VH-VL binders against Probable Rho-GTPase-activating protein 6 (rga6). Designs and how they scored, part 4

Target 1, 235 residues: Probable Rho-GTPase-activating protein 6 (rga6), of Schizosaccharomyces pombe (o43027r312to546)
Amino acid sequence: TNLCKFTFPTPECAPPSLLLPHIFAQCVHFLSLNALHVPGIFRISGSGPVIKAITEYFYSPPHFWLDETSEIFKRIGFPSYIDIAAVLKRYIMLLPGGLFTHKDILNLLVPLYVDSSRVKVPIDIRNEMAALCFSQIDSYVRFSILCSLLALLHQIATRTQELENGMENTKDSTLMKPEALGIIFGPLLLGNSSTDLSKSCPSGNVNDLMRFETEKARVEAKIVEGLIIHWPEVL

## First folded at step 1 (VH-VL)

Design p4 (framework fv_pimurutamab)
Fold by ESMFold2-Fast, scan of step 1:
Structure p4 (fold): chain C 235 residues (1-235), chain A 123 residues (1-123), chain B 107 residues (1-107)
Amino acid sequence: as target 1 above (235 residues)
Amino acid sequence: EVQLVESGGGLVQPGGSLRLSCAASGFTFSSYGVHWVRQAPGKGLEWLGVIYSGGSTDYGNEFTSRFTISRDNAKNSLYLQMNSLRAEDTAVYYCARGEYYYGSGSFDAFDIWGQGTMVTVSS
Amino acid sequence: EIVLTQSPATLSLSPGERATLSCRASQSVSSYIHWYQQKPGQAPRLLIKDASNRATGIPARFSGSGSGTDFTLTISSLEPEDFAVYYCQQYSNYPLTFGGGTKVEIK
């Protein structure tokens, strides 16, 4: 199978030993080392043909870690950061069943990260409860994907803060903040945690369903935003 | 037998809302990205958006504020929530299956289509 | 967004004749064009993938060619069932876009 042992470059941001699909490991490794400050990373969809070429490259012969000398870049051009990020994002999009296998994960995470929650949870309790939720992932590979992804997104968010500290008019920045990453990855990581949207609106009332879907997206975004910001503390 | 069947179309007044459904059978629904494509009477095909197996969505620029795509893998169903409908939204709405397997021979080729459901926005 | 322009809008031919349909992209899409056939009252049918690869079950009289910005769908000898509207579609960039279509009609 195309699994490999993986060590995240910033050890404090991930468990010491992960098991990742080869294509996912290649993307995380490359982006963590080369692409923390790319405007619009993960937001820009990339080029379909380039994404296809990168994907096929990883399925052909055995490969060493991706770098600027890799043969694929003779075909598609270096640096291709957006396209490699798109390959990583598409891998998660196409993963059957998503990353959280417990269907009610949203109900577990809402009180911890959403500002409209009735109960305000202390930070230390929040981190412990989030860690417990992650322990419910029964696949070590899915757990490893989630840990390495959140480590990468945390690094990107941290780099964005560093670069924006001296910038005038930070509103013009297209670098990715936790809020923007949460909007992108909320549905990817948490969308499958509620598999029966029709049960939320038994009458078939369209307005109620729209409110539900809008609120669900907001909640998912807030949860992932919080996980990105506080990831080292959850670890 | 691989099949997609749309339902939920009908007559709606401008400013109204409508939810379309698409029922999948004969394949592992949860493994595929599924798309909505519409066609106004006498006009061409227009891509609305997609939802991938993990729940992530992408939309055409005109649709991001008014349309929401969702799925229920337990029911093998795809949904399109349509709000603030305009006369220009009058069309046949199709659901379609895209490529799903990494390293497959083609991306976003719509090999399976539903029969379509007609939405008429008028008064 | 990438705009696909199909020409001619209408092609009037008799059975047995060769049909040549054009699809031009506003920017390079490499070979990342699919072709569809749509008959009146029916959903579209996938015909050609990646500019030149026939989809499963598609007769040999259909062929596709081209790369970059210029693409061609050719029907070597029209059968009665081939009189339909044909659409090209790109997947080089999102949003996905279709051409305006070419109607192949009987003379």
Scores: ipSAE 0.000, ipTM 0.434, lowest interface PAE 14.9, mean pLDDT 81

Design p5 (from p1 with heavy chain S31D D98V Y99D Y100T D101G F102Y W103S S104Y Y106F D107E; framework fv_pimurutamab)
Fold by ESMFold2-Fast, scan of step 1:
Structure p5 (fold): chain C 235 residues (1-235), chain A 122 residues (1-122), chain B 107 residues (1-107)
Amino acid sequence: as target 1 above (235 residues)
Amino acid sequence: EVQLVESGGGLVQPGGSLRLSCAASGFTFSDYGVHWVRQAPGKGLEWLGVIYSGGSTDYGNEFTSRFTISRDNAKNSLYLQMNSLRAEDTAVYYCARVDTGYSYGFEAFDIWGQGTMVTVSS
Amino acid sequence: EIVLTQSPATLSLSPGERATLSCRASQSVSSYIHWYQQKPGQAPRLLIKDASNRATGIPARFSGSGSGTDFTLTISSLEPEDFAVYYCQQYSNYPLTFGGGTKVEIK
């Protein structure tokens, strides 16, 4: 409910002068500065009581930017980075109507990022088309949320790559790669497209519905994975 | 002196209702989340629920329909409204605040009241 | 709900001995475990926060360790006032839950 002007901590990763809900801005800012190397970030569940307390605190204005000295940490102690990531993720889950509002955006993104597409688009054209899709978001707040989120996810993926390049055995790594982040955020960012399968009498087969939902999730994950990897080139 | 003092316990018949109070002193009550915890005679501790500084509540699953937690920050008081009481609700009821400060310890009960005994019997 | 199992149920020791108390969670609780001491007729007292951090005023002989599902409370050398019941508590999920307690009694 409260909005604030926001500059992403790494300016080259996001447009200047974003406008974010203050709870979202607080979480993105804190995680970008402190939590890029946390194993299982966004995948591992945090503490329900801690998540609820942090959420309640952020809906009580006014507050300064979240850091180690913040008043919330005087009252409840310092929570894990996983708890703050969970607050951010739950905020996105509760957004009415999702973040992509145009029904055709998904159709434009599929041939750019999904390997099964018969149309193979050159990198320069792909980046230009992705940027055009983002420009069609009619809410500056929703645009700002998407830009800051993808900037954060790109930074996490980049730090994971840096750390894994130094490892002798990457098989044991629980750090978050673009593929894993895509699986988590694909449905959250793209899955709110209105699809009422109950209106279709022929589509009552449970196995057909299961196959459809599995493929839809795969496509959404692949799109978000691609956006995370190539985010700096889209801007 | 930081202190919590429960009151309102006593003998009540099955199916009855009872309201417990917890009076806080020696600290800024409105800044703290406060919990209710009970202990049946000879048994262990059981968490009932919490009310946070902002007023939001949460409860143990078996208590949601029968128990209500509220607070009055102007009176530095916490309340537990208990309805449809059963013999199994016989216990000492404690109020407890959560720890605060610059160290870890979220949902750690650093200050407890002395407890108030509720006996549910015919 | 997350179930915490404390063992042993009763531990009989003499003053000066080391006490080691176990708390096992039915699923991972990370480090979200607190420990309490309760004497007969008294309210519980906070001992250890977040698996390993002593609460204010707690003597150095009390220490905690563990993560995930297995946690330990250690009293390095028992004093007469340490004979009490000890409880662990998790705050990983709602509802908050306590272990069944370990009674440390004089031999």
Scores: ipSAE 0.012, ipTM 0.557, lowest interface PAE 8.0, mean pLDDT 81

Design p6 (framework fv_pimurutamab)
Fold by ESMFold2-Fast, scan of step 1:
Parts: structure tokens; sequence; C-alpha cells
Structure p6 (fold): chain C 235 residues (1-235), chain A 123 residues (1-123), chain B 107 residues (1-107)
């Protein structure tokens, strides 16, 4: 996989001089500039053949930054926001070991974002503790992927909020809020943090395992929702 | 069923302007890039330009300053605004759908064409 | 821009004869060539896509071949409805370009 230096288009939203896989950088760059207000972004499935075409495009020279005039869009049509978002998601799904490297990451993040009513952690302390969790990621590439992804998701959520503030009835909106993005990205970012189901479910029967998996997914979704909302404050 | 229908052609004085329309039906217009192609009487096909599904455009080199392509997805319509017309712009103007059929292996093939609308630039 | 040169300009044949039409590109277009048929007073019709793949509904007597800069459209046995002008088109680079056309006319 080829790596490239990357500066997030909104510089204040991410650390400077990130190091990303080229295909991931291309997707983040394009979506950040062009796709913040797309209904169902990341939720709606892309076209398998189109996703493959986009993926293959980035493994052949030349590698220019994607924009609406790029050769690939002449072949597959523009806008292909859903398909580019799907390429980004598939890249994350294929990463071995996930993005957080600490085995106890869920235990560290749960008190900050899930049980706030019990713990009542001040915002400043919560953000500092989250930042410490990110500092424990032992791969600069994984760190860069996570930072650029959360920056993008934060921008999408912010744009959704801005657009919905102009609507008479927000119940009709299909734009992506932090909660919806958390449901999608929770399992992708945190799903491999705890795999010992026998320890977490002593009975080991199917109903208990199903209940455990449902609760785990809910917790993961709430954590990613919180990270999206508070991302600029964490950095 | 799947159709493109051009309109707006006619006689124009040199230096004049004209806007052509192309009405699409039978397919999801907003998902396709659509092209304008012209043909002078007794001559060959000449690609004029395209507007992609997202609204960006590309033109043949000689058309960039005088011609503008636009679309209205709510009306399933494609437009060509022609300014500073010359006698050499006399032609039948076609709109055409740029297909992408990745599974079949082709892109920017014009699988659906309109019937054409005649533009005559003469004093 | 990429220039496509079609030859011959005119091909005079009788029904039942084989027609071979050439399209040459000024630089490599890989296999990114489409062929169109245009009958008098009608809009063009897509015949062959990506150098060699027949479009939907196109009779088996039409075939395309070639890659790089040299492409051929073949009509194995001309039918009366095949007398038309044929154009090649490249989509390797923008601007998109067409060849000058080959007129296949009845003798």
Amino acid sequence: as target 1 above (235 residues)
Amino acid sequence: EVQLVESGGGLVQPGGSLRLSCAASGFTFSSYGVHWVRQAPGKGLEWLGVIYSGGSTDYGNEFTSRFTISRDNAKNSLYLQMNSLRAEDTAVYYCARGSYKFLEGYYDAFDIWGQGTMVTVSS
Amino acid sequence: EIVLTQSPATLSLSPGERATLSCRASQSVSSYIHWYQQKPGQAPRLLIKDASNRATGIPARFSGSGSGTDFTLTISSLEPEDFAVYYCQQYSNYPLTFGGGTKVEIK
C-alpha cells in the first residue's frame, strides 16, 4: 500500500502532517470537500462494481487528488459520493487489529461517553482523557486514519446540524447525525476491542450472547457518537 | 420509453444567441452524464461537451468561451446556451446519454440519442 | 486532442459483400473505442463498445477488433439496411473525439 503525507482540508480539525494510505487520503479529501450534505452518506450501500472500479483506479498511475473533473468520474458518473464513502468504509473494515491498539479501550472510553449521568466527568477532564487514549495508538498510520476519519465525520455532523437548523421539521431529514454515524462506525472502530465472549457471558447460551452483542454494539455506537460530537475539543 | 427530445432550434442571425433544450424521460436523468454532439450538413459528428450528474462540465476546445451546458434535474432537462453564433455553427444538435456499464465494460458510449434539432446561422 | 482517422472515406459495395472499415488514432487509446451507425435523416446508433463488444440488439454480422492505435469494424455480409455512415469515437482522453466517418454505399 502506498502512503502519503496528508493535510486535512479544514486544518484546525486534525493534527498537521498526517500519514495515510493513498486510497484513504483520496476518499477523505474528496468527501470533505464535496459530500458533507449527502443524505444517507455511509449508511446507503454503494455499487460493488463501481467500488471496485474506484479502488482499482487508485492502484494505477497517475494519482492526482480527486475532484469532479477526475477521469474516474467520467467513467462511473458524478456524483459518486455514496460509492466513494463505501470505498472508505471497506478500507477500514479490512484493517487488521482495528484502529485502537489498547486492549482495554472500551473500559477507558465507556465512563467518558456512556455513563456520564453517573460519573459526571467535567468536559475538560473527559476531553483530556480521550486525548490520552488516542496518544496510546502505537501506529502513526492508524492514528492518522482515526484522526482524519473523525474530522470528516465531525464535519458531516456539523453540516447536518447547520442545514437542519433551517428546516421547519427535522423529522423528515435523512442527513446523517452523530447518533447515526456512531451506529455505523462504532463496530468498525471498536468492534475488536473485546472478543472474550465466554468471560463477558458466563452462561454461554445463544440468548445471552445475543443480548451481550446488542449491548456491546450500543456502547460502541455511543462512544463513537461522543467522539464525533466532541472531536475538535479532544485535539 | 427511454427518450431524449431536443427543442429550441431555428434560424439565428450571426452574433446572436440561442438556447437549446433536451427533455429526458424513461430513466433516472440525475444519475447520468449527458452530452451535446453536433453535425454540420453533410459533415461528421463533433463532440461539443458534457455535463456530469454533479453539474461539472467539459467542452471541446473551440466551445469553451461561447457555449454553456446546464441541467435541471427536477425538470429532467438539459440545456445548451449558445452565444456569439457564427455561420460555422450551423448544424443539427443532438443530446446523448453517456452510459457507464461497468459490468459490460464500457464508459461514455452514447447509447441513447435525441432526434436532433436544426440550428441555422444565416443573415 | 486525439485525432481519429477513418478509411476509406467511401466504400461502395453490393449486398452480401464483406465490409472492412478502419479507424486509426493519433496516439494509443487502449481499447477505448466505440462505433456508431448513422442512416440518412436519423440520429446515430451505438454498434460496438470497447473496440469489440456488440451493443444490445446489434446483429452478429457486425464485429469490432483492434487495440492501441489501430481499429477495425467488420460487417461480414452486408444487408440493405447496413448502407449508412459509420463513426468511431474514443473516450481515452477529453475532449472526446469522433472519426470523420466512412460512408458505406450501394454500388
Scores: ipSAE 0.000, ipTM 0.415, lowest interface PAE 17.5, mean pLDDT 80

Design t13 (framework fv_teclistamab)
Fold by ESMFold2-Fast, scan of step 1:
Structure t13 (fold): chain C 235 residues (1-235), chain A 124 residues (1-124), chain B 108 residues (1-108)
Amino acid sequence: as target 1 above (235 residues)
Amino acid sequence: QLQLQESGPGLVKPSETLSLTCTVSGGSISSSSYYWGWIRQPPGKGLEWIGSIYYSGSTYYNPSLKSRVTISVDTSKNQFSLKLSSVTAADTAVYYCARQIEDYGLFDYGMDVWGQGTLVTVSS
Amino acid sequence: SYVLTQPPSVSVAPGQTARITCGGNNIGSKSVHWYQQPPGQAPVVVVYDDSDRPSGIPERFSGSNSGNTATLTISRVEAGDEAVYYCQVWDSSSDHVVFGGGTKLTVL
């Protein structure tokens, strides 16, 4: 409904001329320019009232790109990186039908990114197959959301690596690596692509349900981790 | 090379219990990737699912048959079995055992390997 | 209880395309599997999870599933394709494997 044309701030990191919901575009734009180095980004919970205030602010058209002079920051304070990340994450959670609308997507991506797969796929073929999976997204808006999100997550992971490579001890780092981002975004991006595990587990046994849920979460996290790491090669 | 083979009496008297065993060879029944099922087909009619079992012993039964059906698994013999009690002429059918694929427990892929089937006639 | 509806028979000439439908309420939200049963033989899976083919099944076999109808499509039909075809789903509401009534494909 409230859609805008979007160019990712680092143009080479995403397809040109994306079409995003205004709220999502604002969050991606702001975070890509200001928040790549924030410890615990997307992991740490934001403030409910602040998230609500930001969401309501973006529903009033039109707004310029968010920066430190923006009217909203007079009310909620600057910088609100964690809260803006929470608005972005919440937007994805509330999308009807999720980002991948095909129940086969999980099956297509498993052989490409999960070591336990019975099929061995060369890296170059894997990247091409992943790109083909994205072409299965019927909605250009959903495609644009996925591309801009993966571009953002890749930039966060890259910045984390750059900063940690300069550290003498990385043990205490709370910067977000691909593995951690995969755990957060795996269920969010891929959870709706498979049958509801709790309802479809044939045994009905609690232990079997827990095993299948654990395996499903592991697989989803691993896929998103791989997509984040290799995003420029898929692009 | 996985093979499933049904065995048991070809003739059962009305009111008695029909007992069949499926022997799995060329692969292990103790796999988290698969359920093991029984399907029947009365002469000239379609396929009817009876039930499925996981190697842990967990079962799903066709609601219309649930009061008469028991499926069990013996992992030490690599076998699973069907018992159908109080049989009538309506239970005359070819009985198949089959492997039901669960791709890492995420999808029901259906029955990928079937036994040859065994005809059971219910008659006095 | 959940029911799958198939036409009882479909006739096609060799080399033509056969389409076998499987009707079910909101079947597009379920995974549909298709079995070929030649006369006097056990069933063989020809399409699983709506549109995937097992190794060894010719590319002539394809499937689709959306809304209230799933379809098995057999292109360039051969005499050897004569069989009864069954669709199958798992109904999570009742924890029940449901088969369609079967469609007899006749190649004239």
Scores: ipSAE 0.000, ipTM 0.387, lowest interface PAE 20.9, mean pLDDT 80

Design t15 (framework fv_teclistamab)
Fold by ESMFold2-Fast, scan of step 1:
Structure t15 (fold): chain C 235 residues (1-235), chain A 124 residues (1-124), chain B 108 residues (1-108)
Amino acid sequence: as target 1 above (235 residues)
Amino acid sequence: QLQLQESGPGLVKPSETLSLTCTVSGGSISSGDYYWGWIRQPPGKGLEWIGSIYYSGSTYYNPSLKSRVTISVDTSKNQFSLKLSSVTAADTAVYYCARGFDTAMVYEDYFDYWGQGTLVTVSS
Amino acid sequence: SYVLTQPPSVSVAPGQTARITCGGNNIGRKSVHWYQQPPGQAPVVVVYDDSDRPSGIPERFSGSNSGNTATLTISRVEAGDEAVYYCQVWDSSSDHVVFGGGTKLTVL
């Protein structure tokens, strides 16, 4: 695992002096500069052989930052935004224990970002409490992954809003909103956290089990959606 | 270009089974991100949720209609369907299909895309 | 079963602010969604999760939810806002989607 010092391309969107795995850094850097406007980004599955080729390319140093002139694109073609997003997403899926390592992180975030929770918290306090939750991350590398990811997702959501404001019919848009990104990344970032929902899990009925899993995923999605929307204020 | 289109008979006799199909185009019903539902509206009245289905076949039904309702999904045709048994005049309504569900994974926390609606009259 | 109460009608002059209420026991602990149904058309979500707005919905639509009352607020009302508005929640105790009775907004 090769680590590198990383500065997010828009420096104000992330803490300074991040430390990222090289593969993750390459994906974040490339996508933040080139792929904020791509319909279905992170939702659409990439090509397995192309994902493999990109992954192998990143394991063969040395490399400068990925751009449209990079040697890999002579083999797989440009653009391959969906495939690069899939490499990034796959990296997160393979992290042992996920990104939030504190066992009760989900229970701490539920009152801040989920409307069905009993606590209605003012936005200023909510953002400060979210920042405190981030301080519980044991690893600076995991902290850096989370910060750079949320910076990227916030940029995608912002670009989606800008483009959709110019559209007369947004029903046909497949650009990624915070809600959709939350659905994708909620389970990936929070799925292994302790929660009161787990203790209340119904058993013995398939519909009850599906409802429980659906509600858990909804809560996780709403938390990540909120973090994406309010990311600049959590920093 | 996601569109939902209801289809089925406009007239159903009392005591028979109402059958409607929703055809989804411009998006995949087998995506794990969404539930697919039916909502009805009797003439001059409000909206009433009938039920929703996940692409795997898991269903949620309105408790007041549960004994008469079956919702099914056909992922190969990108369709989902409603069957309402033992109909009476009280089942006369515009029937809508929609994507979403407030306890399911959706772009928005509830029904974000609706079909145009189809009027079903229960009369002999 | 959980019940949502809406006034049957609200009237406002063009350019004024309309407020449509949705009453429910401890509704402030639930997520409230609002739909606009113009005459003869399918419903369109205008506010979700109490106060969030879908893309394409004007900023003059806003929502709030606390205690026993949720409110849809429409600022600078236009004639095109005439519609029936429905609030909606999920009742987890019965696995039931609950709609309010609807409020007809008339722009004078």
Scores: ipSAE 0.000, ipTM 0.383, lowest interface PAE 19.7, mean pLDDT 79

Design t16 (framework fv_teclistamab)
Fold by ESMFold2-Fast, scan of step 1:
Structure t16 (fold): chain C 235 residues (1-235), chain A 124 residues (1-124), chain B 108 residues (1-108)
Amino acid sequence: as target 1 above (235 residues)
Amino acid sequence: QLQLQESGPGLVKPSETLSLTCTVSGGSISSSSYYWGWIRQPPGKGLEWIGSIYYSGSTYYNPSLKSRVTISVDTSKNQFSLKLSSVTAADTAVYYCARHGEFLEWSTDWFDPWGQGTLVTVSS
Amino acid sequence: SYVLTQPPSVSVAPGQTARITCGGNNIGSKSVHWYQQPPGQAPVVVVYDDSDRPSGIPERFSGSNSGNTATLTISRVEAGDEAVYYCQVWDSSSDHVVFGGGTKLTVL
């Protein structure tokens, strides 16, 4: 509940004057400045004890912006990019009710990013509809979390593409592309906007529930992938 | 304009593996929100879905064919392929590749576009 | 396994209305798609999501879906409408794309 006023380090990438939980703001700020080029960021699990140490560190004042001189890095080592990314993910995961507060958000976003209607929606209309969905978020804190997260994920994806551009074949890179980030964050951002699994699966057996959940996660991944790619147009 | 084209041997011997490739042009397999599927039609009979693949490698297979079917995708060549093992005369059919959307309980699915189809005869 | 039942053939005079049915248990809870397959050609979608038409398909083609029966309706039938028509659904309980047996539309 400790909130701070936040300006994304690249101001054009997010709305001005965001309001973020202190822990989330610290993680976004640090990663946006220091960790756009880290292989497996958000995919690789961090160390539980280290994640706990970072989280507890933010409970103690003063609340200065995290950098390489911060006292925490004398205990856990620098750089701890993977662990800081894990703290950010855990914060989102533990949010009650998720980030979208409107129950129909998933239904609105599916036709825009997952092609059940086959090229029915023009890009400019899609971007306007996505922006409208964001405006339906009843919490400015949740809106701020979503905007700063998508700004960060867009920067990571852009940096990955910049590093791999100039090659017709990118042989092997563990740097994170929009598809991979969508797989990770799709369920985290959109899972809470979906109907209960037992109500959604007609047969109710375990295999059908698992298949339904797998397909739902794929759809959610596609929506978040699209939002990451087209984030500047949604702003 | 998105186009799909089937290719592969038109004659396969019984007990061998039927292998077909679908080449996608005018669009990218890896940049789409689509699945890529195979449908077959024995001469004078109806349509039978074989299976579908997403560019990540995730698949759906017709339960009656699942033990014999493998579908794979090669995003670098913008192609996807079908392998059907242990073929018999009953596998003689025109084989189509086609694109479709998500197969979700609350989302729709339909096939468009289709390739022109390629006849595969299983005979000694 | 889920089964879709279509009549094997329907005959209609030019200018009349053809109705092709697709029977399935509780099919009204599913999205039904309809394909037209002219002789020697690949199928093309003529109606999707029960009642929507793709661009380029004449408004003479329409669909409905309720209870245990979906229906493709072709009004003011022309000789060029002669084809085999297939209905199709996704059955999520079996992860199966189900096609009807096909209905050959003959225009007299």
Scores: ipSAE 0.000, ipTM 0.404, lowest interface PAE 19.5, mean pLDDT 79

Design t7 (framework fv_teclistamab)
Fold by ESMFold2-Fast, scan of step 1:
Structure t7 (fold): chain C 235 residues (1-235), chain A 124 residues (1-124), chain B 108 residues (1-108)
Amino acid sequence: as target 1 above (235 residues)
Amino acid sequence: QLQLQESGPGLVKPSETLSLTCTVSGGSISSGDYYWGWIRQPPGKGLEWIGSIYYSGSTYYNPSLKSRVTISVDTSKNQFSLKLSSVTAADTAVYYCARLGDYSSSWYEGFDYWGQGTLVTVSS
Amino acid sequence: SYVLTQPPSVSVAPGQTARITCGGNNIGSKSVHWYQQPPGQAPVVVVYDDSDRPSGIPERFSGSNSGNTATLTISRVEAGDEAVYYCQVWDSSSDHVVFGGGTKLTVL
């Protein structure tokens, strides 16, 4: 994979020296600058042919940073924010082994972010323990992907809060809150670490399997929601 | 097998609120790969999307209906519901509930399972 | 507001090929889904994501999507294929599920 040095557009939101796959860096950079305010970002499906075209565009050297004048937008139309977000999601889905590959990571994060945990952890200790979990990621590239992704998701959530505070009625809002982003990214970031929950199902019948899958998804969503909300404190 | 079943009154008076429930069986509404939606079809006309909901409560509504529509979810009963306020004769239609794939699913915002539909007539 | 345009009707003889078009501005950049609705029944998906078929749908059903036109192709048409066919996309600019007006396929 082609790697590049990356500085998050708002430098205070991520570690100063990241190393990202080029296609991932392009998507994060573009979305951070142009797409924090887009309703349904990451939730709405993109167009398969458009996603393919964007992906192929990033494989042709040399590449410049994606912007509204880029040649790809003459072919697929601008703004294409949803499709670029879909390319980013697809990259994470296809990453071998995922980002949190060790199942113990889920067990470490549950007491910090899930309300039903038996241990009440002070906020400062929670943030410090989360930071330690991230420091245990043995791939600097995977660490960089997680930091830049959570920085982007935190910025989207913050922009949503700003815009919704200005609305008279938030009933019609389709802007993305931490809860919605957690539901989307929970399984993508923590799915491999949660395999023990599914395998522990004793009866093997469909109702028990659905129950275990539902609880697994809920826990993963809550962890990622908490990480998004508290990202600047963890960093 | 996954099944969706609409239920609710088949007759609603003008100006009142139309209320329908969709019961999901053979699958969990708390699945992270799907939204749950309502589509209607007036007699002799085409399909019109009303709105969709994620199990967290996040909603998308048809802009033409947004002021009158509320969709809610009850994960404990594996159900989701539609309320359409201030109904008129134009709201007479067969109402379908359906499952909608998101990007993380293989369907890319397509409907893969549909209820059988329930006719709601708006009349005095 | 994004609009999908379908012909109101298409007629074809048994054993021939039916082609149903779905027109939309730059529709080739969107994922198109096709639904079959027999009289008095709920819709059933026959093609999704431009060209994929659900399990149980015959190979006779195929789809394509390019430029401003998506097409549902039904080869070796049978009497049982008679139905109204709808195309559908998600319009990301308006956060809107959009259906075409429907095409009634008549098998002569």
Scores: ipSAE 0.000, ipTM 0.415, lowest interface PAE 17.6, mean pLDDT 80

